# VHH binders against Apical endosomal glycoprotein (Mamdc4): the designs that were tried, part 13

Target 1, 160 residues: Apical endosomal glycoprotein (Mamdc4), of Rattus norvegicus (Rat) (q63191r268to427)
Amino acid sequence: SHHMATDFETGLGPWTQLEGWTRNFSAGSMVSPAWPHRDHSRNSAYGFFLVSVAKPGTTAVLYSPEFQGSVSYNCSFTFYYYLHGSEANQFQLFVQAQGLNTTQPPVLLRSRHGELGTAWVRDRVNIQSAHPFRILLAGETGPGGFVGLDDLIMSNHCIL
Short names: E, the ipSAE of ESMFold2; O, the ipSAE of OpenDDE; V2, 0.75 times the mean of E and O plus 0.25 times the DockQ between their complexes.

## First folded at step 5 (VHH)

Design q16 (from a3 with G100P; framework vhh_8h5u_2; at its last look DockQ between E and O 0.04; V2 from the best seeds 0.00; counts 0 for: pae E 18.9 > 2, unsure alone 55.8 < 65, grease 26.7 > 24.2, off the site)
Fold by OpenDDE, look of step 6:
Structure q16 (fold): chain B 160 residues (1-160), chain A 122 residues (1-122)
Amino acid sequence: as target 1 above (160 residues)
Amino acid sequence: EVQVVESGGGLVQPGGSLRLSCAASGFTFDYSSYAMGWYRQAPGNQHERVAIIYSGGSTNYPDSVKGRFTISRDNAKNTGYLQMNSLKSEDTAVYYCATPYEWDYVETFDYWGQGTQVTVSS
């Protein structure tokens, strides 16, 4: 099977559960100098990405669909994020497993803070879970800052 | 699934030339939007980036290969190339290429092929 890749160019794909995120592009819509000039997928001012529009001090959260891991191979998640314009910017990645009857507390796998420059940052996590799980991508934008996401890529060993 | 296949390696005498190819497939995103790089690893050494071509077409080379190696790409074929001239014994290594899913600064090796062996020996 093919890996699940979402570049946000035509929509949200399976990443339809979101709070405080919005799909946008750079050209003609830059609210702040902190916005990227280009998306990651197409390296274009007209390419789309997700941006946190949550008020400063509040958290935008994006939820993945439910996945299952493979016994023989590790599920991996590759993604790109953009943190610019404020030292108060924050990005966090959580994995939340769903038990038989109870949802488990989210587990923090990545935490980034501050000003990371005018570039999309690549990251990758391996996800080990005995239970079905969801990925939570949380962004908090500092004053005058920008927090964005692009190109969310699940490996073939992440079963949807 | 993303696949990368390097080819074109072989045995060559010092001063000789080789041209490596990197065929990439399985991409969802625009290949032309990303940088592509060539890396090499000699036994007992770490991976070394020997060439990179950015999405805008600009290139960068370390001093060790500058003036001898030339990186290029064919976006229509999702293929990268490395022309290696004036080869030296110290160029002996397995050569890998990075996929277009890598941003301009590649620090991980998640999307690499099996590599192609280049041996420079008299």
Scores: ipSAE 0.006, ipTM 0.271, lowest interface PAE 9.3, mean pLDDT 87
Fold by ESMFold2-Fast, scan of step 5:
Structure q16 (fold): chain B 160 residues (1-160), chain A 122 residues (1-122)
Amino acid sequence: as target 1 above (160 residues)
Amino acid sequence: EVQVVESGGGLVQPGGSLRLSCAASGFTFDYSSYAMGWYRQAPGNQHERVAIIYSGGSTNYPDSVKGRFTISRDNAKNTGYLQMNSLKSEDTAVYYCATPYEWDYVETFDYWGQGTQVTVSS
């Protein structure tokens, strides 16, 4: 298969960041009641996920690699997120396209806040862009909260 | 199935204002998979994108209308709007409402309305 799947068990794969997202697991240090008891990919307390270690005023941003533009293919992105333990939790998904002579501002496609329960939540976005683009995943964890990501899956029609 | 109907065009003097409306059927603006945009075409020109609003609330405008035009939507009425202020003769065109269907992000729109004529002249 040519799909790009990242489960964080051995690293960030092709995803990049400057700071703010941390790989961790439920049985590790700093676990709190807001943290999931298991990751999504392994269903294990020792399986890895990403957690945002940000307070109001700071945001962790994770960047996909740049994908090619095409109006002929159904590029889809499937992911799992977890928001619990603080009303100040925030998660946003953006798509940022390249213009002919400049990078376009990010376009917000998903926004989630606060407490969404004690389960990994699946979401999917469909993208069609004539220009190269990347996906931005932004997280901000409120006091005593948890904002996390696991299992980031790009379909076979998302071309690097 | 997916349809949009534009209204609100007319003849206005330079410096005037108009509000265009785009009534939608076959989809709703409260789902994240839908976006709505305004395009215009003057005789002899290609279509030009005027404004886009995405389901997440983000908007985008070209420099030619930035600060003068505002795109918005009313999800309860399933209607989009384009508020046009400080109109110039260069704004004279047929204005179209367009939307992608079943996409979260699309740069080009395939579902177009019939259009509404805006003429800015004395």
Scores: ipSAE 0.218, ipTM 0.665, lowest interface PAE 2.3, mean pLDDT 81
Fold by ESMFold2, look of step 6:
Structure q16 (fold): chain B 160 residues (1-160), chain A 122 residues (1-122)
Amino acid sequence: as target 1 above (160 residues)
Amino acid sequence: EVQVVESGGGLVQPGGSLRLSCAASGFTFDYSSYAMGWYRQAPGNQHERVAIIYSGGSTNYPDSVKGRFTISRDNAKNTGYLQMNSLKSEDTAVYYCATPYEWDYVETFDYWGQGTQVTVSS
């Protein structure tokens, strides 16, 4: 039995980027009071995380591999996110059922908007799906702000 | 100063039981923030994880101890426990508790205690 856990230290792991997320570290950027001062996974200025910066009309999108249905198990997803430097920052978490027929629209499970200060914030969702599914993580960064992700953790009840 | 203190080790015969305790100061074992684990080290070997309890309450054990060892914690007392039953000579080691991040594969343990010796011998 395995957790699927991604700290971005060696790349994206099992996650796939569609657009807009950049792997970076705190000491690798210029002076900005809104930039994360440390990552979450290593608690270090040299540890890596994903970040999005403001781009007109751009949404950063990351998605998981496909998991089996989970109605009989408590499949839990724990994640750390960062919203700082703009009241227009937004982060959303969706689950999209996968199947052998018509593609289903994603279902919104979490939406966070605005300014949350300089700390990484922990959240957790429990996923119930009769069908195989993927998790989608979407970030929209406001002017001068940053939206970040680190430590994406699936419980061992989430089965590939 | 962040510290972890292990206790409850000792000499026991094969088939016996011990309960180890882990008291933490300077940080909190709690349901929402940190995992807690028990690790052991025999002389000349690397640390081996023998139990972990995650912030959500799920647990994990290697096959060598599964069914014999049980990890638990009491967040109100800031204390973790390892119940060790049906002990074997190969369980002889120094046992440590630690508060790793919730990662199983490449962990950096920032807070090691002094450990408690467990010896299983006739």
Scores: ipSAE 0.000, ipTM 0.092, lowest interface PAE 18.9, mean pLDDT 72
ESMFold2 (binder alone), look of step 6: mean pLDDT 73; pTM 0.752

Design q17 (framework vhh_lunsekimig_d3)
Fold by ESMFold2-Fast, scan of step 5:
Structure q17 (fold): chain B 160 residues (1-160), chain A 120 residues (1-120)
Amino acid sequence: as target 1 above (160 residues)
Amino acid sequence: EVQLVESGGGVVQPGGSLRLSCAASGFTFSSYALYWYRQAAGIERELIASIYSGGSTNYVDSVKGRFTISRDNSENTMYLQMNSLRAEDTGLYYCATGYEWDYVETFDYWGQGTLVTVSS
């Protein structure tokens, strides 16, 4: 009866990256007007979220752990995102499956651009794969903008 | 291992009828949506009919009123009743399974298909 949830309050949990996503909070010493006043997980100016510091033409990518393939249960991924302050903001979600003898190219499931208001937005994707897979979350922040993530929740049947 | 086995194809004259069957194993059949796809020479595989776990159905416009999809959860079998067949219904018919998904790797669960030929 437990899901894998990552609220970024203590780290990235099982998620990985090379660079470009940073943990931060609203009450920090340096924020722009485009930043949210609160995180989603704690609804607090001191609660952590991820922010993309990658500018257009470069991409911050966050990788899930690899999940096992299954046809018996649904794997559902719920997350919250925030895009404000620049028309050049971009966020994309991909799924990448491991085929029988090859890693498949990433498949784009979500694409969001620009200015989407001043609220954390909930989204959900449902995934069925016979083979192991991972989720990729890609962000690019426009000038004076903000692209952020919080509360990444994998359902109980997203099997590690 | 998930398996889907189609049967019931054959050669029929225009205006005739066929019933296709898809026998399934290796997954919780009653929990999944099921689909019939058709592939004709030179045309990409197209979704013809869907039946959801709750029993609701959906059809492409070209087969509406002529084809009926149904399922028997106790037998792990899905059917496609095809009436008033036309030459353009000729093709390989595949069954497939999936949840109502943003990402579905259904190609791993395709059967060999069953050939339907409508000719005079």
Scores: ipSAE 0.072, ipTM 0.524, lowest interface PAE 4.4, mean pLDDT 82

Design q18 (framework vhh_lunsekimig_d3)
Fold by ESMFold2-Fast, scan of step 5:
Structure q18 (fold): chain B 160 residues (1-160), chain A 120 residues (1-120)
Amino acid sequence: as target 1 above (160 residues)
Amino acid sequence: EVQLVESGGGVVQPGGSLRLSCAASGFTFDYYALYWYRQAAGIERELIASIYSGGSTNYVDSVKGRFTISRDNSENTMYLQMNSLRAEDTGLYYCATGYEWLYVEDFDYWGQGTLVTVSS
């Protein structure tokens, strides 16, 4: 089947949130020197990314759609993140089981913090879950900092 | 922040017994499968015993009937009762944890290991 890719150029695609993540671009809305000068998907000051506008001590959370479980195949998730301008920046990736009798707590798979330079950084996780699941992307921006996401890519084994 | 700490290792003579403990901090055991691994000279680290959140257990053939794995979720501690110890049981014993429904390469939490030596 088809790769599911979200570049944020036209919206959030299948990803959802309550609040805290905002679509934005560098040329029209560079709030501080910590912001990237270009997005990752277009390499453009007019290209869109997500930025966490959650204050220090609060967390923005972005939710994937629900994926089916499989005992045979890994769902491979590739993404780009940007952490700059504050040692208090935090980014975490969780997986949460769905379809169980009791709500399971999210499982932490990635944790990044602080100052990681002035480039979009690529990361990848392989997920094999016996139950349906969601991916959660959590961002906390430190004072004067930037925490951002772009180009969320799900492999063809991530079955909706 | 999340830690597993093993204890209870030592030197015993063949036929003796030891009880290993693994205490968790920074999280609770409620949804976790719990594992004991052994690393002996000349072999890769191997899974020797497991216990799931529902209480079911599995053992590698070499320890069946001699070792018993158990868990105490209220104390966030798991145990390995080792009876009828043999020289080949000598090694570093590690505890580990993971969700029974989820397998990911970077998920499992490991302890530092506790040394068991079986010799006269």
Scores: ipSAE 0.053, ipTM 0.430, lowest interface PAE 4.0, mean pLDDT 82

Design q19 (framework vhh_7zox_3)
Fold by ESMFold2-Fast, scan of step 5:
Structure q19 (fold): chain B 160 residues (1-160), chain A 120 residues (1-120)
Amino acid sequence: as target 1 above (160 residues)
Amino acid sequence: DVQLVESGGGLVQPGGSLRLSCVASGFTFSSYAMGWVRQAPGKGLEWVSDIYSGGSTGYADSVKGRFAISRDNAKNTLYLQMNRLKPEDTAVYYCATGYEWDYVETFDYAGQGTQVTVSS
């Protein structure tokens, strides 16, 4: 089993960002009516997840490492997200391909918005790219809302 | 609140067919991956099939080629067409979102289930 898995318990692992995503846990907040009662990886109020806290008008973006392209293998990406407490919550997943001397614009593969209930939701995408690529996870939290990520899992066909 | 209501189960002979339905409400159905999990008598939960918001499908090896999952986003309904049923397909079938077969606690949106019995 040669997969890359990130549970945020000790950091971001190989994922990177400039700003906007914050590691946090449920019991760490004084008042969090829209926040999950537990994370997904540990099922615990003390387990870590990422929450989008980007400034108004700015989207938090998390970047995967660059994966190799292949015409033979589908790279499967499984992830968990939580959207609650605001109709203005947004989550988007993009794939961005890299040419020889140029970066292509991101292509939107998933878009989720609003109030999706009070559970961590699993989603999965299959990526086929002839070029090296990276995954971008974008979050924007509405007033009084929560947009979160946990347990990012890349299959063994996602080649670093 | 999220609700999932399964129907279409029943008693069927080996080799027969059934079509399960799941009507969803309380969330943006078209944005979620949906799936079917089952629990055979005296056993744990087993993932059967899923369908992503974009339409891509997955199947357990035990049902591949016999079952077909589909969704109708306009009706907020998930389907499972079950063909060439075997006695080992006997189980309660649950509609779920945010499912993981090894983590029952992530099935907060699992419905009440529908019983499928394959017997002569």
Scores: ipSAE 0.000, ipTM 0.111, lowest interface PAE 16.7, mean pLDDT 75

Design q20 (framework vhh_7zox_3)
Fold by ESMFold2-Fast, scan of step 5:
Structure q20 (fold): chain B 160 residues (1-160), chain A 120 residues (1-120)
Amino acid sequence: as target 1 above (160 residues)
Amino acid sequence: DVQLVESGGGLVQPGGSLRLSCVASGFTFSYYAMGWVRQAPGKGLEWVSDIYSGGSTGYADSVKGRFAISRDNAKNTLYLQMNRLKPEDTAVYYCARGYEWTYVEDFDYAGQGTQVTVSS
């Protein structure tokens, strides 16, 4: 009955990246009108979120751990995102399955662009894969913009 | 309590070398992009170099090929190796914590600075 929930308050938890996503909080950053005034998990200026600091032409990618495949269960992934301050902001969610001998190409499940207002937005995807898979969260921040993530929640059927 | 403490500045002859260090505390160093900015006498801040958490680096055209930025995440330390120094490199050098680098002003914390003087 345990969810795998990551609120970024103490780190990335089981999520990994090479670079481009950073943990930050509203009260600890420079004044920028594009940044949220609070995180989602704590509803606080001192609560942590992830922000994409990938410059134009590069993409920050966050990787889930690898989950087991199943033909019987749907893995439900709920997350919160924030896109504000630039029409060039981009966020994408991919699922990448493992084939017998190779990693399969990522499959795009969500794409969000530009200006989506000044609130954390909830989204959910249901993933059913017969093969082991991981989730990729890709962000690119436009000039003067903000692309952020908070509260990544995997259901009980997302089996490690 | 975020702290950035620079060291390694000093007086050096043109063509010489210096290595600057910045010891960070009060945050998870490995999650942040880090950089160096400088201010020459009577001038504004100039971005010198940055390094992302994964190791990707950027350099200002004025220092490219002469300076090398690096980090040691296990020691919470940022470095700037400065080679073939020129009188125009004379400035106070600041260690900066960044999260979005579009301009030299794009940092949320900076240290107190370390003076580099290149004198002929």
Scores: ipSAE 0.000, ipTM 0.120, lowest interface PAE 18.1, mean pLDDT 81

Design q21 (framework vhh_7z1x_3)
Fold by ESMFold2-Fast, scan of step 5:
Structure q21 (fold): chain B 160 residues (1-160), chain A 121 residues (1-121)
Amino acid sequence: as target 1 above (160 residues)
Amino acid sequence: QVQLVETGGGLVQPGGSLRLSCTASGFTFSSYAMNWVRQAPGKGLEWLSGISYSGGSTSYADSVKGRFTISRDNAKNTLYLQMNSLQPDDTAVYFCATGYEWDYVETFDYWGQGTQVTVSS
C-alpha cells in the first residue's frame, strides 16, 4: 500500500515548485512528436502528467514535502518518467537532508538523459536518512524533446 | 495544426454588449481548460476568466466579475465570452488560451491571435 501518491490529475498535491514543471495531457497536444500519447496514471489521452518546459541551461525542480528521518527504515519512492525526442533531455533525482545546523547539499540518486523510448518507465529509489529530508526532481528538456513525470508514489515508511 | 481563432470583436458604445467566440481546431478541445485574457493599449496581459474542460467550474477576475460570462460548447469546439455593461477601460485585444492555473497567464500553452474590442462613444 502507498502512504502518499500523486497522479497530477487535480494538481501538484503536496509537491511544490517555483517554475518550470507544468501539468498537461496528450489529447490534442501538438507541441512535439516526442510527447506521450497517454499518461501513466489513467492510461488515457485525457489523463494528466507533469512536463518540464525548462530548456538546456535552465532546470525545472519539483520539491517533495519534508519527510522525517529514520535509522530503521527506508523511504521507498516509486515514480514514472518519460524521456524522448532529444539527446539533450535530462532528468535527475536528488535527496536533500536537513542536518542539525545546516541544510545538506542535494545528493544525486538517479540521472537519466537523452531518449529512452516511447513508454513510461518505472523507477524506484530507497532513501535512508537519519535526518529530515526532501526529494528534488529536476528536468531539462532538449530541443524537440519531452521530459515528463507521472505517478509519484511514497511508501508507508515515508513519514511526513 | 493547433489553432484558436477569436471573433466577435468590434466597436461598441459604453454600456453596450458584445459576445466573443473562440473556435478551436487541431486538438481535443473538450479535454482542455480554457481562458480569456486581454491586453489594453500600453499595458500587460490581464487574465479575465477561466472555465474547466467540462464547463462545470468557472472563475473571474474582480474587474469583470458580474459583467462577463464565460461558457463553452464542446460539441462545436467553441469558447464564448459574453460581455455586458462594457466600459471604455475594457478596450483591449482579447485572446483565448488553454491553461489550468487560472490567473497565471505565463503557464498557458496555446493562444489565439486576438480580436480587438473598442469601447468608445
Scores: ipSAE 0.000, ipTM 0.108, lowest interface PAE 18.6, mean pLDDT 81

Design q22 (framework vhh_7n9e_1)
Fold by ESMFold2-Fast, scan of step 5:
Structure q22 (fold): chain B 160 residues (1-160), chain A 121 residues (1-121)
Amino acid sequence: as target 1 above (160 residues)
Amino acid sequence: DVQLVESGGGLVQAGGSLRLSCAASGFTFSYYAMYWGRQAPGKGREWVSGISYSGGSTAYASSVKGRFTISRDNAKNTLYLQMNNLKPEDTALYYCATGYEWDYVETFDYWGQGTQVTVSS
């Protein structure tokens, strides 16, 4: 069995984007008080995370690879997020099923807004899809805020 | 919030071509499947074509297959319908939409105002 884990230390791995998500670390330049002092994967000021640089009215979107559908097992997705410094911060997780005749709109599974404190927060979603699907991670950062992601982990039942 | 604005309709002679555009705003266009539908005078709404969120899959009603081509430009938030070899029976109000099932107009979530296409014999 395999699983897919991405800690952003060397890149996006199999995740893709059009624009808006940036790899960065706490000890870098242009760090605001809203930024975390450490990443989650390394617990280090030099460890990388993703930060949404999208302004209010624009959305950064990160796309998973496409996974196989299954009727036997849940695909479990665990991730860490950080929302601090602005009430206008927004994070959403969608699942989008794909098929020749039934391309579905994205289905919202998680929505987080605003100010959620100064710690990386763990969340997990279980995905049941008979059809191939992908995960969309959407972030929008408010003025003076931070919206970030680290440690994206797909279980061994999330089949590429 | 969600807005769909069709353009490119007009009067054309049988055998001619038109390219319709649909400008989308108020939602993340690249997340959604998009569709073209039409309504001819005195008839119900008819599904014409559909395209997946990535543009990787397309489908067409039998009445237009081989003559019409649906495409999208996700960077421009624009949906297109290239209509070739137009026939008088293609005369209709054409509208774009987004929804759950690309081959059933009844499941569309949002509709534009439409653009009129008139094909003279």
Scores: ipSAE 0.000, ipTM 0.116, lowest interface PAE 18.6, mean pLDDT 79

Design q23 (framework vhh_7n9e_1)
Fold by ESMFold2-Fast, scan of step 5:
Structure q23 (fold): chain B 160 residues (1-160), chain A 125 residues (1-125)
Amino acid sequence: as target 1 above (160 residues)
Amino acid sequence: DVQLVESGGGLVQAGGSLRLSCAASGFTFSSYAMYWGRQAPGKGREWVSGISGSGGSTAYASSVKGRFTISRDNAKNTLYLQMNNLKPEDTALYYCAAGSYEWTYVDSGEYFDYWGQGTQVTVSS
């Protein structure tokens, strides 16, 4: 089974941020053509997701908790994203290791942009690090657009 | 100067075996995690395997697990990849890399500190 799953229905769970990502649902806000009609976890207009609502020119960044290092197992991270309504939409996934003496700079694993249709898109990354690490999810919403996340799932090899 | 030199590639038939070597110099070999990656024609780099500095821990990509074995000889500053039951889809340039913090894989390769030039493996059907 999965070690850690976050569907945003009651909060951010173990994920953290300074600003820019907000929990919302389709029926609870002003619906623009760019917004999804339902979330991914519940397939419901009342189900929650995260949306990037940072100020123009600002990137919202969501941080995972720190996971233990392992050279024997892949930590698999599965997630769903939604990009629509603006060619200026951007989503990036980074991994950042915490070495014994220094913090490594973030490493870009995924970059998505623009309009990817009107469906939640599944993606998965495999991470191996001998040192503790965290995942960074960065979103920047273009004019009239939507950049969202739902169902962040860490495999049982992602050890807290 | 840091140098990584791969060898042992060649042409083999499907179902065959090859052993790749990577000779390292210019750094304290046993203090670094070592890795094998590959790049097939027209494709991006793919991580294949990693081994800790001591050799006590290993990791493999799902596509090669059970067929490939990574090992190292710290007295000889040499990394190895034993490749068994080779398939045409294993055809690629194979290269070794070193990482200062034993970072094994992040699906990008940008934080390996040093890279070799590679050795070509071609598997015929």
Scores: ipSAE 0.000, ipTM 0.125, lowest interface PAE 12.8, mean pLDDT 79

Design q24 (framework vhh_lunsekimig_d3)
Fold by ESMFold2-Fast, scan of step 5:
Structure q24 (fold): chain B 160 residues (1-160), chain A 125 residues (1-125)
Amino acid sequence: as target 1 above (160 residues)
Amino acid sequence: EVQLVESGGGVVQPGGSLRLSCAASGFTFSYYTLYWYRQAAGIERELIASIYSGGSTNYVDSVKGRFTISRDNSENTMYLQMNSLRAEDTGLYYCATSYEWTYVDSGDTYTFDYWGQGTLVTVSS
């Protein structure tokens, strides 16, 4: 059912970034009222999640490792996200293909915007690509807001 | 400008064979995955066969060993060779293409770049 899961409790696992996403938890820090009181993986004030803290005018982007292409199976990706405290919050999921000596532009598969309440929300996307690909998770936080991620789960058909 | 045109459909007896063709104009097959879909009366349209630009193929279980998909990039044409036809193979057959750099979010729904108009295959005595 689950091939690869990342709950952020000990790090980013196989996911990478340049900047903009940070691991945090709610109990030990000076956080705004828009932040979640609990993470999703532990339902705990001491459990870790990712939050977008990108500089104004920039977007935080988290990159998956590269997965193999397949014409036989779909890669299923399940994740939890949190958008609260600002109508200007944005979250997007892109898929980007890699061919021989060519990287294609990212293609948008999911877009979530604004104020979605005070709960971690589950989403799932099924990806089919004949070429190797990676997943990009992009977040931009509006004034006084929160954009977060937890529990990234790749199915057993998402082959590294 | 851009179109896919199917041909080769018709009426055939059970156990017979047909070869469907799909000719493309206005674009080339480079980097396109090619598909054959079937729409039977009262049944949702289903993916029967696919072939990507590198030659790998995929088939729905009900046609494995009976149907063969192939492509001829120089003639800008794809084919479906159908052998040992059965009454349940009756339907409208569509060819479709998807640029390989485009992803399909497959909550069991495929999104394709181009579709043909369909060709009817009837398997009856």
Scores: ipSAE 0.000, ipTM 0.211, lowest interface PAE 11.2, mean pLDDT 77

